VH-VL binders against q9p5m9. Designs and how they scored, part 23

Target 1, 257 residues: q9p5m9
Amino acid sequence: MAKVTGLPEFEDLHTKRKWMLNHMAAAFRMFGRNGYNEGTAGHVTVRDPIDENTFWINPLEVPFSLMKPSDLVHINSDGEIIGGSKMKYNTSGFAIHYEMHKVRPEVICVCHVHSIYGKAFSALGKPLDMLNTDCCVFYNNHGIYFDMDDVISMPEEGRRTAKGLADYKAVLVQNHGIMTVGTTVDEAAYLLSLMERSCQIQLLIDSATKVGERKHVHPTRAKAIRENADNPVGLYTAQQPNFLYEVACSNGELEII

## First folded at step 7 (VH-VL)

Design U04 (framework fv_mosunetuzumab)
Fold by ESMFold2-Fast, scan of step 7:
Structure U04 (fold): chain C 257 residues (1-257), chain A 124 residues (1-124), chain B 112 residues (1-112)
Amino acid sequence: as target 1 above (257 residues)
Amino acid sequence: EVQLVQSGAEVKKPGASVKVSCKASGYTFTNYYIHWVRQAPGQGLEWIGWINPNSGGTKYNEKFKGRATLTADTSTSTAYLELSSLRSEDTAVYYCARYGFNYDEWGSYYFDYWGQGTLVTVSS
Amino acid sequence: DIVMTQSPDSLAVSLGERATINCKSSQSVLYSSNNKNYLAWYQQKPGQPPKLLIYWASTRESGVPDRFSGSGSGTDFTLTISSLQAEDVAVYYCQQYYSTPTFGQGTKVEIK
């Protein structure tokens, strides 16, 4: 039913920005702790609360596990650095993420990683099977972007990715990885880690020696779970244990606002 | 041998309530959901709801929500359907039925064994 | 709810001849997760409860004669009686269990 923990409310948008950046840095630390990093690949973009046509993104060379709010780069819609750390960032990644923000104003955060199980499952070209209750938030709520093996511009790749994402919360990018969206950093980050675990669990089940029939969550139950679980407050709340853990491990580098 | 045995025919006035029983035997009662389905004279089948006898959990067709109450007594292996605020269109044969899979599989709704049916007549 | 529509409403078939009954669902009952069709077929004789014949669209229930077969996928399903016997005179119902269960209106099979 209803959850009692609401989203934080801020009268001062500068305080909201500080809250956002701390949660964004914590999300990267969670991704790094879970091994979602692959060289300089992977990026998170977050729409700025003060100027909603500008975005925050991770710098190219800072390890996910060491990310600080002060490392984050503030850019405009043309990709020009306008604030933050002013370090170099992945301009191609921003071009792709921008297309999601552009067509869906409610998308505050876009998360993308080249994680092991997301990459592996994306090569199968099929949606997730409903094999446990936790993954059911993705039931009829994730798309697939099929790679055509053609040479295209990054904005065009972004437009194709946005088409694959549709109005859903996640997209499996064939041979590439996973992307999730949210109305908060926490929502998108939680969905990304849940998608990765869902891919892992299905691959484990699919690789197992048959000792019994694979039991799928019934479509009626999957629909009911998705309708309940796919809510901004609930998804934000689900990420809070991860956020608090990263704050505890940060030795003062992350702050609860 | 699996059997579902239902209570006898009932005649009720509009506005009354009726309670139909379904006694199970020949299997572990708590391992299978019991569904309720009705059939108006000369008409097709209409699903009312199910009960999980192990947990007491229930699910209802929205059309019957607020009027139908499903219960189960594990000590007697008996499921019950109570239908309140009866109307003439509630005249039907009411069946209990067991779904084809173990209750640990959520939501399987095909029916392998059926009770013999209970005719409920609602007339003025 | 998913609406189930059968055709024809009734049919008369000579003994030993094939009877075919069609069932259409208003949306697909094929579950992408397990690739199964959540569809069953029942036989109901006068004064008796329905009897399960087929589940998962094509799996015959134990004890059901092999002249009964189910086929189809997604939204379009068929029950076939390959060689009609006298005891097969009944009303036949399809049922989906993809969502809350719903039944077709029934098809009455009688001898010509």
Scores: ipSAE 0.301, ipTM 0.721, lowest interface PAE 4.2, mean pLDDT 90

Design U05 (framework fv_mosunetuzumab)
Fold by ESMFold2-Fast, scan of step 7:
Structure U05 (fold): chain C 257 residues (1-257), chain A 125 residues (1-125), chain B 112 residues (1-112)
Amino acid sequence: as target 1 above (257 residues)
Amino acid sequence: EVQLVQSGAEVKKPGASVKVSCKASGYTFTNYYIHWVRQAPGQGLEWIGWIYPGSGNTKYNEKFKGRATLTADTSTSTAYLELSSLRSEDTAVYYCARYGFTRYEDYGSYYFDYWGQGTLVTVSS
Amino acid sequence: DIVMTQSPDSLAVSLGERATINCKSSQSVLYSSDNENYLAWYQQKPGQPPKLLIYWASTRESGVPDRFSGSGSGTDFTLTISSLQAEDVAVYYCQQYYSTPTFGQGTKVEIK
């Protein structure tokens, strides 16, 4: 078993792929356990470690909470199934995610869900306020994509979402939800759950008090926290308790590589 | 039937480069990894690296990183190994081999279901 | 890297008799979650490339005669030829694919 300290390293890229697929399935189980699912909406894409121009994505018909590595679909950049599960997947969702992977090679994983608080907060059309220390990783480190009145193609929506994401770790998609990126599955998954909780906390505070009665984290402290917390190794490590919990609950369907 | 047909024997001087070809037939070339393995005369087998022809992506054994270059031409279903800065220790039969799993079963690790006939590369002064 | 060690280095067996070749890995090549051993066996005749005989330690490749069988788990593996034929004179190699592929040094099988 790999120990949970730092980023694991793999001599064999096929072993790395199995590791990534187990962490990907675990991320879906965490999302499902936390109620981040909405019918067939929501997708995670992961750049393959063996062929970096191909991607893994979830099938449409598998519940997040029951996701297994064997359910995941391997697709090329044109969206054609080339391996893994033969199940139907969300081709429109892939078109959007692909635009992030295309312009940012360091983005290994893109997570997107239609979660309750992410959707609710995204309707406000404004950045997250720094109302607690944990959310400060997003301080000047998340974008906003403003949805248009006109119907546009999915690749164009993907390009605009990527522009809204900029060089940041997250984007709030207006009236839609949240999207996060990471250099590992674990980083992106942790950031997604943290963004959802940050949205929930701000909405709870806003409902309890009026603007001006709230106490914000001071900008200099928020900046210092972001600079410390926006660390790929640290973010990977932060996700490990969630990963281990999902492995423990999987009855052998997930494994530690 | 699946076949991998390699180019003919090469004789090179130390410091030169060699380029070996491997032409695939009988399957969809872009759906399978092509690996390169060498065997020094009378000795065992040593893995060099792989290429996935559908994308052009490659992986190298650390021992060969910086000296080996793997490429593929999908229009002719041909994979290539170029090895530079040749030494006498590079004298070997070089094989191309196909990874055993198909695109529909891509979990696997590297076992090799079909091999080319081999190309003898001799490095001598 | 995982080191693969075969024994014996050479083996002389009479026609029709059993040949047994052993392969030991420096660490386990059993993947606990799928219960598969990442171990293959190849046959190589003089002047020819290796030919796959067995994969996943015990699965016989299509077209390989029933007399060839693989067994073992974890670190200790065996290739058995139940009734040696003249065409079986060759060098046999084990290979692990649990990590970066490595091969055993080979076992030469000859007729007594």
Scores: ipSAE 0.000, ipTM 0.379, lowest interface PAE 21.5, mean pLDDT 86

Design U06 (framework fv_mosunetuzumab)
Fold by ESMFold2-Fast, scan of step 7:
Structure U06 (fold): chain C 257 residues (1-257), chain A 121 residues (1-121), chain B 112 residues (1-112)
Amino acid sequence: as target 1 above (257 residues)
Amino acid sequence: EVQLVQSGAEVKKPGASVKVSCKASGYTFTNYAIHWVRQAPGQGLEWIGWINAGSGNTKYNEKFKGRATLTADTSTSTAYLELSSLRSEDTAVYYCARYGFEYGDYYFDYWGQGTLVTVSS
Amino acid sequence: DIVMTQSPDSLAVSLGERATINCKSSQSVLYSDWNKNYLAWYQQKPGQPPKLLIYWASTRESGVPDRFSGSGSGTDFTLTISSLQAEDVAVYYCQQYYSTPTFGQGTKVEIK
């Protein structure tokens, strides 16, 4: 009988790392399958369970849809490759993601993509309206990073992004895309796909302004949904159908730990 | 083999505009950003801006904002710099250069051969 | 914004001898939390574009001979050519990318 009252638990941290890397690779495959890729843009960082001051990141030139655990790059806090595939990775992306990990130790995973609807909605400079029940996990639970129209270093970009994210689960990065965080890979990955769909739905509704009147989810109901849905176990569980699908499609390249 | 090949030398009158091209080969064009840097005779190197070849998103050095326009054509793997309202001070060799990281650390691994733009009356 | 100053403006060194070029930034280009200096070095020969030698202050670009090395942190950086060869005659530029990219004025290296 599988443990049903919480997240998977591992007595051996090497087994936990293997579990983490398989879920990380599966998340990339889901992102690729959904068209969340844009050239070399987009990256996921995950805090290592054995040495919590080190991180795993995707290599620059591996397509999301073909990602394997063996492709992932292990780096220290200085950005030096210490393990994994030894492939070139996005050092700028790490600098930005590192700021989130640094100020919020509970953030195990940071996901960032340049997806179509996230990019489109981020250009509006406004928060999501609560127009369906599924998006209510983001009710007063996402930030906005505004582009100041200056050219700044990656360290300053990272600090500004972390400030925009605040204590929330997601941030809309103006004219750029979306970023989500989680206590597991699965939590962050599920939130990212949900944010993308939420942006798409709002843009569709906003385009139909002459067909009908927008009806928002009542604020009290939106708050209740957010308080129930914004939990690590529930969000991890919500991602499992996607994880299992990617394992089934992987021809043995991904495994269930 | 990665190559960036630029268009030929241009001679322009003050007040005109110039459009310099940079054709990429040997890599997936949409996966990398293209930067533009100029070098006036006897002077140092000056960064103009960058374009993400896949998305078309641009960033400009404040000094060139409003006069420089960066574009890219993915069907021909070609990036363009257009500079308007030319002055004699714009006489320089213009380089395109690649950096492979999104939003990216701005150092440059491959450079075009340069295009001399001369602005004279 | 950030001003890069190189010294000397020109340097004459005998074949096989050590060449040292200094670069100073008007403010720190070190991101201490990531322990990275946002500094690069380029070599430019007459009629050619600049060629990347060093990035992150001390990381040598692939294919660059091991006689080239970069050192320093914060505001003071050095490019060293341990044993000058004939093909090393060029102008060398430092560049910061901590903010809007800026370059030093260049150091011309010549053979005695």
Scores: ipSAE 0.005, ipTM 0.554, lowest interface PAE 9.7, mean pLDDT 88

Design U07 (framework fv_mosunetuzumab)
Fold by ESMFold2-Fast, scan of step 7:
Structure U07 (fold): chain C 257 residues (1-257), chain A 126 residues (1-126), chain B 112 residues (1-112)
Amino acid sequence: as target 1 above (257 residues)
Amino acid sequence: EVQLVQSGAEVKKPGASVKVSCKASGYTFTNYAIHWVRQAPGQGLEWIGWINPNSGGTKYNEKFKGRATLTADTSTSTAYLELSSLRSEDTAVYYCARYGFSYTDWESGSYYFDYWGQGTLVTVSS
Amino acid sequence: DIVMTQSPDSLAVSLGERATINCKSSQSVLYSSNNKNYLAWYQQKPGQPPKLLIYWASTRESGVPDRFSGSGSGTDFTLTISSLQAEDVAVYYCQQYYSTPTFGQGTKVEIK
């Protein structure tokens, strides 16, 4: 039978790793192109397909927009570098991401950025309102992490962030940014950019209160959209235009596997 | 050069209030939390609370809640501890201290104290 | 709160000899996700504020002499001064930052 468009399948896990690292580097380039970088802040972790107890993470000082697969750092659960690049990475950022991977084995990728609209909206301490159809994938499908006690240690912060994420696809981290998860790099990356745009749109609507009235997507419609849109194949496919664009702009540094 | 310079010694009567200042220099004031710790004569260190100078957010040790007020003035890079309803047991040296890492590295979450003020002796006597 | 207990309360050591201070936490301060111990040591000399010596249980702060070393994991920690100097007379405190900060009661180090 003819092959239907779906998630890529690989007979060789080494080839799957190469595919994954190219999509991971492309996700960073998209984040950089969209202005999601903030100094050395922001991390993506991806569970290795060959040794599922090990992870890939970005190095501390490589700009998002210039990220190459060869820049990525391969680490074990103790944070020791076991392969890839030998560059320094954010060990505390890894600890927080590891909490999500540890409690949810299906989470292959965790994306976290300090983007402008995510930071701004997170300061409001409330869930995203369903003000357009595209954001409805997040309807009752994102958590809020309330950072009310900044004195809390890193171990406590990691556990509380994981609780805020719960079983959802995203969490708004108060005064901090956005975190998303996925069964692929592409799923998590697409959800992150969609959450950022959803935050921007809500802030624009809130600022236009003098011009018009807020109209919400009806709850029954929002639920129906979420149930349809929250699927790994669809979310992977939605990210492909971005992936292909970053490959085209990479000057040969990214590869389609 | 990072420095935290505190106000001078105070002598107060029971029931009075005292306000201690901590002026920061040599770094971006809003990037680091300021903690307050006291030490009674011959005793150990006791944490009072902290303030985030960027947001004005505070957290207090329950023992001091309702009596201690932490504030910060970003225009002068100065943090303040005000303690009310003073008792003889409040006689202590009061220190301000900053966290080891800046809020730019907040994800790194190092919550140990890298720089301390010189201390302010508060004596409560009748 | 995590309770920090030091031993001994005071210690007399001859110049050039090894001084050992112990610190015990009421619960583990080792975070499994990054394999780090959230434990620091401070030195306080008479009339001075505390000074950071060690963090992450064993990492020596910049400018601290190499005769100072920290060891241990989980609930049991040790600060060692390999060859006591006159300027090392002080009270030493352990502190955990696994949760809201708490300090040990202090260990006074004196010359014998």
Scores: ipSAE 0.011, ipTM 0.525, lowest interface PAE 9.2, mean pLDDT 87

Design U08 (framework fv_mosunetuzumab)
Fold by ESMFold2-Fast, scan of step 7:
Structure U08 (fold): chain C 257 residues (1-257), chain A 124 residues (1-124), chain B 112 residues (1-112)
Amino acid sequence: as target 1 above (257 residues)
Amino acid sequence: EVQLVQSGAEVKKPGASVKVSCKASGYTFTNYYIHWVRQAPGQGLEWIGWINPNSGGTKYNEKFKGRATLTADTSTSTAYLELSSLRSEDTAVYYCARGYGFDRYEGTYYFDYWGQGTLVTVSS
Amino acid sequence: DIVMTQSPDSLAVSLGERATINCKSSQSVLYSYDNENYLAWYQQKPGQPPKLLIYWASTRESGVPDRFSGSGSGTDFTLTISSLQAEDVAVYYCQQYYSTPTFGQGTKVEIK
């Protein structure tokens, strides 16, 4: 039954993997539907529930909007394909995502897209302002990775991105886009779409400055909202309407487990 | 421009301690690790350790653990190497060098800028 | 520790001629998941500190002339100076940073 509450529990890890892959494919379909795709850029990595030292990632050439669980690539920590589809994937992107998984074992999913408003806002090099209650989950709960002049390797870029992310749920990557993390695919995917909408809303407010003064959510209230909203069950639940919509639109390609 | 300027030559007796300084300029001091590398006369380069000026965290080559102490003063952008219980085989030019920072992992260091070197002579 | 061994110990090359320096590591410095070689090359002139020439085995540092190039992968690396100039007389060191940094013993490059 479609009950939009609570975190799913699984005794059979193969069933958990199937659940995870369906939610991962649905997240890509949501990203595609919302125009978060930019060529082959953008990727999601998910730690495998059976072998926690291995990861699932999207192939390079499958459109987000057509993503199926069977398209996903299963790789080990060395980047070797060990299961799933045999399609090429973004090895540089994996190197960056791997650094977040390596440092933070609780991070099951890392989402990164080159979305319009995330790219635009990231060019400002400043934190998101608390201009509505929904974005307050990010209050003192997102970092910034500033651009570096030195040429560096992808693992080093990943380590620096991980430092920018700190212990937070999101990072704004200057001149690049947004990245979010979660204890589930749904949590990370919801946070990514919320960050994108938050960037859009702030840019819209900034463009309307003359018709009114910017009114920030009071810091005390923003902190209280973050402490309430930054929870795995609530964030998973918030993503379920999107997941169910993508399943309904998938013509049988996605499954509710 | 990026510069690392070290203190002048030192002459010490066996058993003494020496403290060498390295003053950084031209970049944000806390963004990069400072490494120390020595070169004995006619010999190659030997890594001693690093300090992260942002945290005060340090890592030492096992050969120097217990004898080398790395410190940094962020108010003056200056790093220090103190080497104790000096032996004649510690006679060398000691270099500070900038390695890239922000690294949560160890062992990924190449050195883009070097100090001019400080000659430490240990003789009885 | 990873041991770095260079060859030859010294090399005499005429102006405008190619100089080739080899560096071998006791174990691979290629990181399989990023496919990068954790290897750098330095130039040291008498009385001066080392100067970075190349990092990631083949990436030339800003300001380094294009006659300097690095190649190789895994355990075997080469620094090439395609047309030796008088200013290139120096000792050259390879360095791995796959683990705790270690340097080769150096290769002295001289004119003639």
Scores: ipSAE 0.000, ipTM 0.396, lowest interface PAE 19.0, mean pLDDT 86

Design W01 (framework fv_axatilimab)
Fold by ESMFold2-Fast, scan of step 7:
Structure W01 (fold): chain C 257 residues (1-257), chain A 122 residues (1-122), chain B 107 residues (1-107)
Amino acid sequence: as target 1 above (257 residues)
Amino acid sequence: EVTLKESGPALVKPTQTLTLTCTFSGFSLSTSGVGVGWIRQPPGKALEWLANIYWNDDKYYNPSLKNRLTISKDTSKNQVVLTMTNMDPVDTATYYCARYGFYEGSYYFDYWGQGTMVTVSS
Amino acid sequence: DIQMTQSPSSLSASVGDRVTITCLASQDIYEYLAWYQQKPGKAPKLLIYYASTLQSGVPSRFSGSGSGTDYTLTISSLQPEDFATYYCQQYNSYPLTFGGGTKVEIK
């Protein structure tokens, strides 16, 4: 009889880094399994536990579904490769993600994908409606970044995205996709997949012939659900079935630390 | 509006060094993630990538030409310079500069200069 | 280095025809492929990136498809302004490499 899984603790930061990179690679495999691919778009950045001013990011040369910890690229705040794989990575994406890490030190992981339902829903320019209990973790807990039809610099786009994200866990980037943040890789990854499913469900409901009125989760109930569900340990735990599945499918490329 | 324009000598003698300048507007190499690359095309032949430079001064070169190529930038002037040593008649080509890596995931050449023809002959 | 092989090197077509150009990579490039159009005496123009995504302002008659090592550019109904040379380019790894080009000529 096992107890509920809590956040893992590590004797040393090198073991923590190894744990982090395995969970990061697993998150990419989950994104690939779920079809969150769009060419080279989409990336995850993770603050390094040993040198907190440096970051890990995915290479462009490896598809999400085949990601290994050894494929991940270690970069400094200037975007220079300092460790890990020496493969090419998304320099524009890092510039944007860096702004989230810079203004919110507790943000360890930033996940971003150009997934089908996230892109579709982002084009509507409105917040997610509370149409099921699972999406209520996002109740008054996600932002919208409304982009203007002006060309702006990548750091400025990052700063505007960070403003849209505010102190929330997710932001819908208009005409672009989904971005989520977490204090762990698992938290951010779980929130991203949950947001994608929430967008899909609302689009399905909105496409149905009107047989009756759309029934929203009552605001009082939605608030209670959010306050219960929006916690780092719970969100980490929610991702563990996905992590374990990817480890099982990895043929030894991923390990449990 | 993004524009790029190449400038440099139209004629180069064998063994000389070629220096080409790309001057651009509508974007800045002070912008994180932005890069500029050089591509050439001999008359009637295919495109060949030469070098890329990024906002952070990261440089990438075609390995077949790496010992001959130097790429540099002057962010304040919106310029990227390509230098190629020991020119040979086979290096006769139209040389293009193009923007690379401007937006998230944008690792392709989205805007090109008009090109500058460089003829290498004695 | 990744070699990009385009087929055919040239083709003749009439206005209204469906044109297909293929690009074969010597190894998996994971959809990191762009297509460019080049008219005589002009610089190349980006048509498609990520194998299948149309660049803004490119007519919907252009489409890209493919995965792994095999990619195609299709023009569903050729127009007079489409007579040009088309190039594929992989950006999966350095060095960046282009295909040999496909010249689309009027029949």
Scores: ipSAE 0.000, ipTM 0.395, lowest interface PAE 19.1, mean pLDDT 87

Design W02 (framework fv_axatilimab)
Fold by ESMFold2-Fast, scan of step 7:
Structure W02 (fold): chain C 257 residues (1-257), chain A 125 residues (1-125), chain B 107 residues (1-107)
Amino acid sequence: as target 1 above (257 residues)
Amino acid sequence: EVTLKESGPALVKPTQTLTLTCTFSGFSLSTSGVGVGWIRQPPGKALEWLANIYWNDDKYYNPSLKNRLTISKDTSKNQVVLTMTNMDPVDTATYYCARYGFNYDEWGSYYFDYWGQGTMVTVSS
Amino acid sequence: DIQMTQSPSSLSASVGDRVTITCLASQSISSYLAWYQQKPGKAPKLLIYYASTLQSGVPSRFSGSGSGTDYTLTISSLQPEDFATYYCQQYNSYPLTFGGGTKVEIK
C-alpha cells in the first residue's frame, strides 16, 4: 500500500490527552448506539500520553451512550484512582487489560464489549471465516482464547488473553466476546465494530446455507486485502465518520480538538 | 517446512503406561491459535482423535477414554507429550501427532493440516 | 458426541470415473467438516476443510459440498494416485470425531 498521513500531531501532551479523551468518549457513544453494552460489562483502557504507566478507563455507572470525557477515570498501574471523575470502575477488567498494555507497549487502546454477535460467535471456538472483503483485515490477524473451566485470577486470565491475542489486532474470547487493540482509540474502536459486524454476517450466512452455498474470499486475495487495510493511519481514518457523527449527536458534550 | 515426528516405545505390556513424544519444527506453540493433537488408528480401522493441546495450554480429551490421557507441552523444545495409562491389547495402533488450530504463518489452518509419519505401538505380553 | 457415518465403506472404480463419498453427521455441524486422504502405510493428508474449501496443492478434481448434516466428497475424474481411503472429520464440537472411512479401490 502507498504511504498515508493524517494522524493528528500534538506538541502539547495535555492537548493530546484532551483529544484522546474526546475520541474515547465518542467510541463509547458509538458502542452504546450500536447496542454493544450489557449492564456494567465492557471496558476500554487507554494509555495516558503524559505518563505511559497510567491509564484511562470508563466508570461503571455511566451509560455508554452518555459518556463524556469528564466521566473517564485516570488510574495508575496498581489500579488507584489518580485523576479524572473518580467514579467506581471495573477493577477486574483493568487487571485483564493491563496485561495487554504491559507486554505490548505500542498498544495504546484495548477495547472489550459484551456484544450480541461477538458473544454468539465466540461460543463456536473457531476463527472468523473470510466471507466478505471488509472482514479481511482480520485474515490471520486475530487470535482465539479457549476458555477452560478453570478458576484463575484476573491477572492470570489477562496473561492468557494476551497470549491468545499474540501480535494480532483482535482476539475472540470463547463464551465471552471480542477484544481489539490499537495504536489509537479510533483504530481499536473501528476494529471492534468491524469484528462485531463480521461475526453477525457470518452467523447470518451460516443460518442461510440451505438456500445457497457460501463463497469464501480466496486466501491470497484475503492476505493482500489485510496487508493493505491493517495500517494505523487507515484504521484511524476509517473511524472518523463514526467519531464525527457522535460529536454531532453529543449536543456539545464532545468536541473536535 | 512444517514437520512433526512421533517417538516412543514400539512395544508396551498390558497395564503399563504409554508415553509418546511429538517433536516438531516450522511452527511454534507460542503462536496464537496453534495446537497439536494426537490421533490413533488400529490396524485396518478408522482414525480416532485422542487429545489436543493449544498455545495457551488449553487441553481437550476424548471422554470415551475416561481419565487415561494426559497431554502436555514444552514450548521451548517444540515438543508435545501424550501419556496413556492402563494399556490394553485393544490400544494397539499407529499413533499420529498433527498440527491443529489457527496459525497466521500457515494461512489460518484450523484442522489437522500437517501430520507426523506415525509410530506403531503394539500392546502384548 | 457427534457421530459421523460414511458411505459407502468401500467402492470399486476405474480411472476416469466420477466418485462420490457421503458423510452424515448425527446433528448439524455447520460446515465444520474436513476431508482427509490416506494411502496404505502413510499418514492422512488434508484435502478439504470447511466442507468445500480445497487445501493448497490439492488437485481441482477434488471437491466438497454439503451443509447441516449431509456432506459429500467428489472426485470428478479418478486418477491412479487417488486409490486410497478417505475420511471425514467434524470440528463443530469436542470430542472431534472421524467417519469410518471409505476405501476407493481398483475394479
Scores: ipSAE 0.000, ipTM 0.423, lowest interface PAE 17.2, mean pLDDT 87

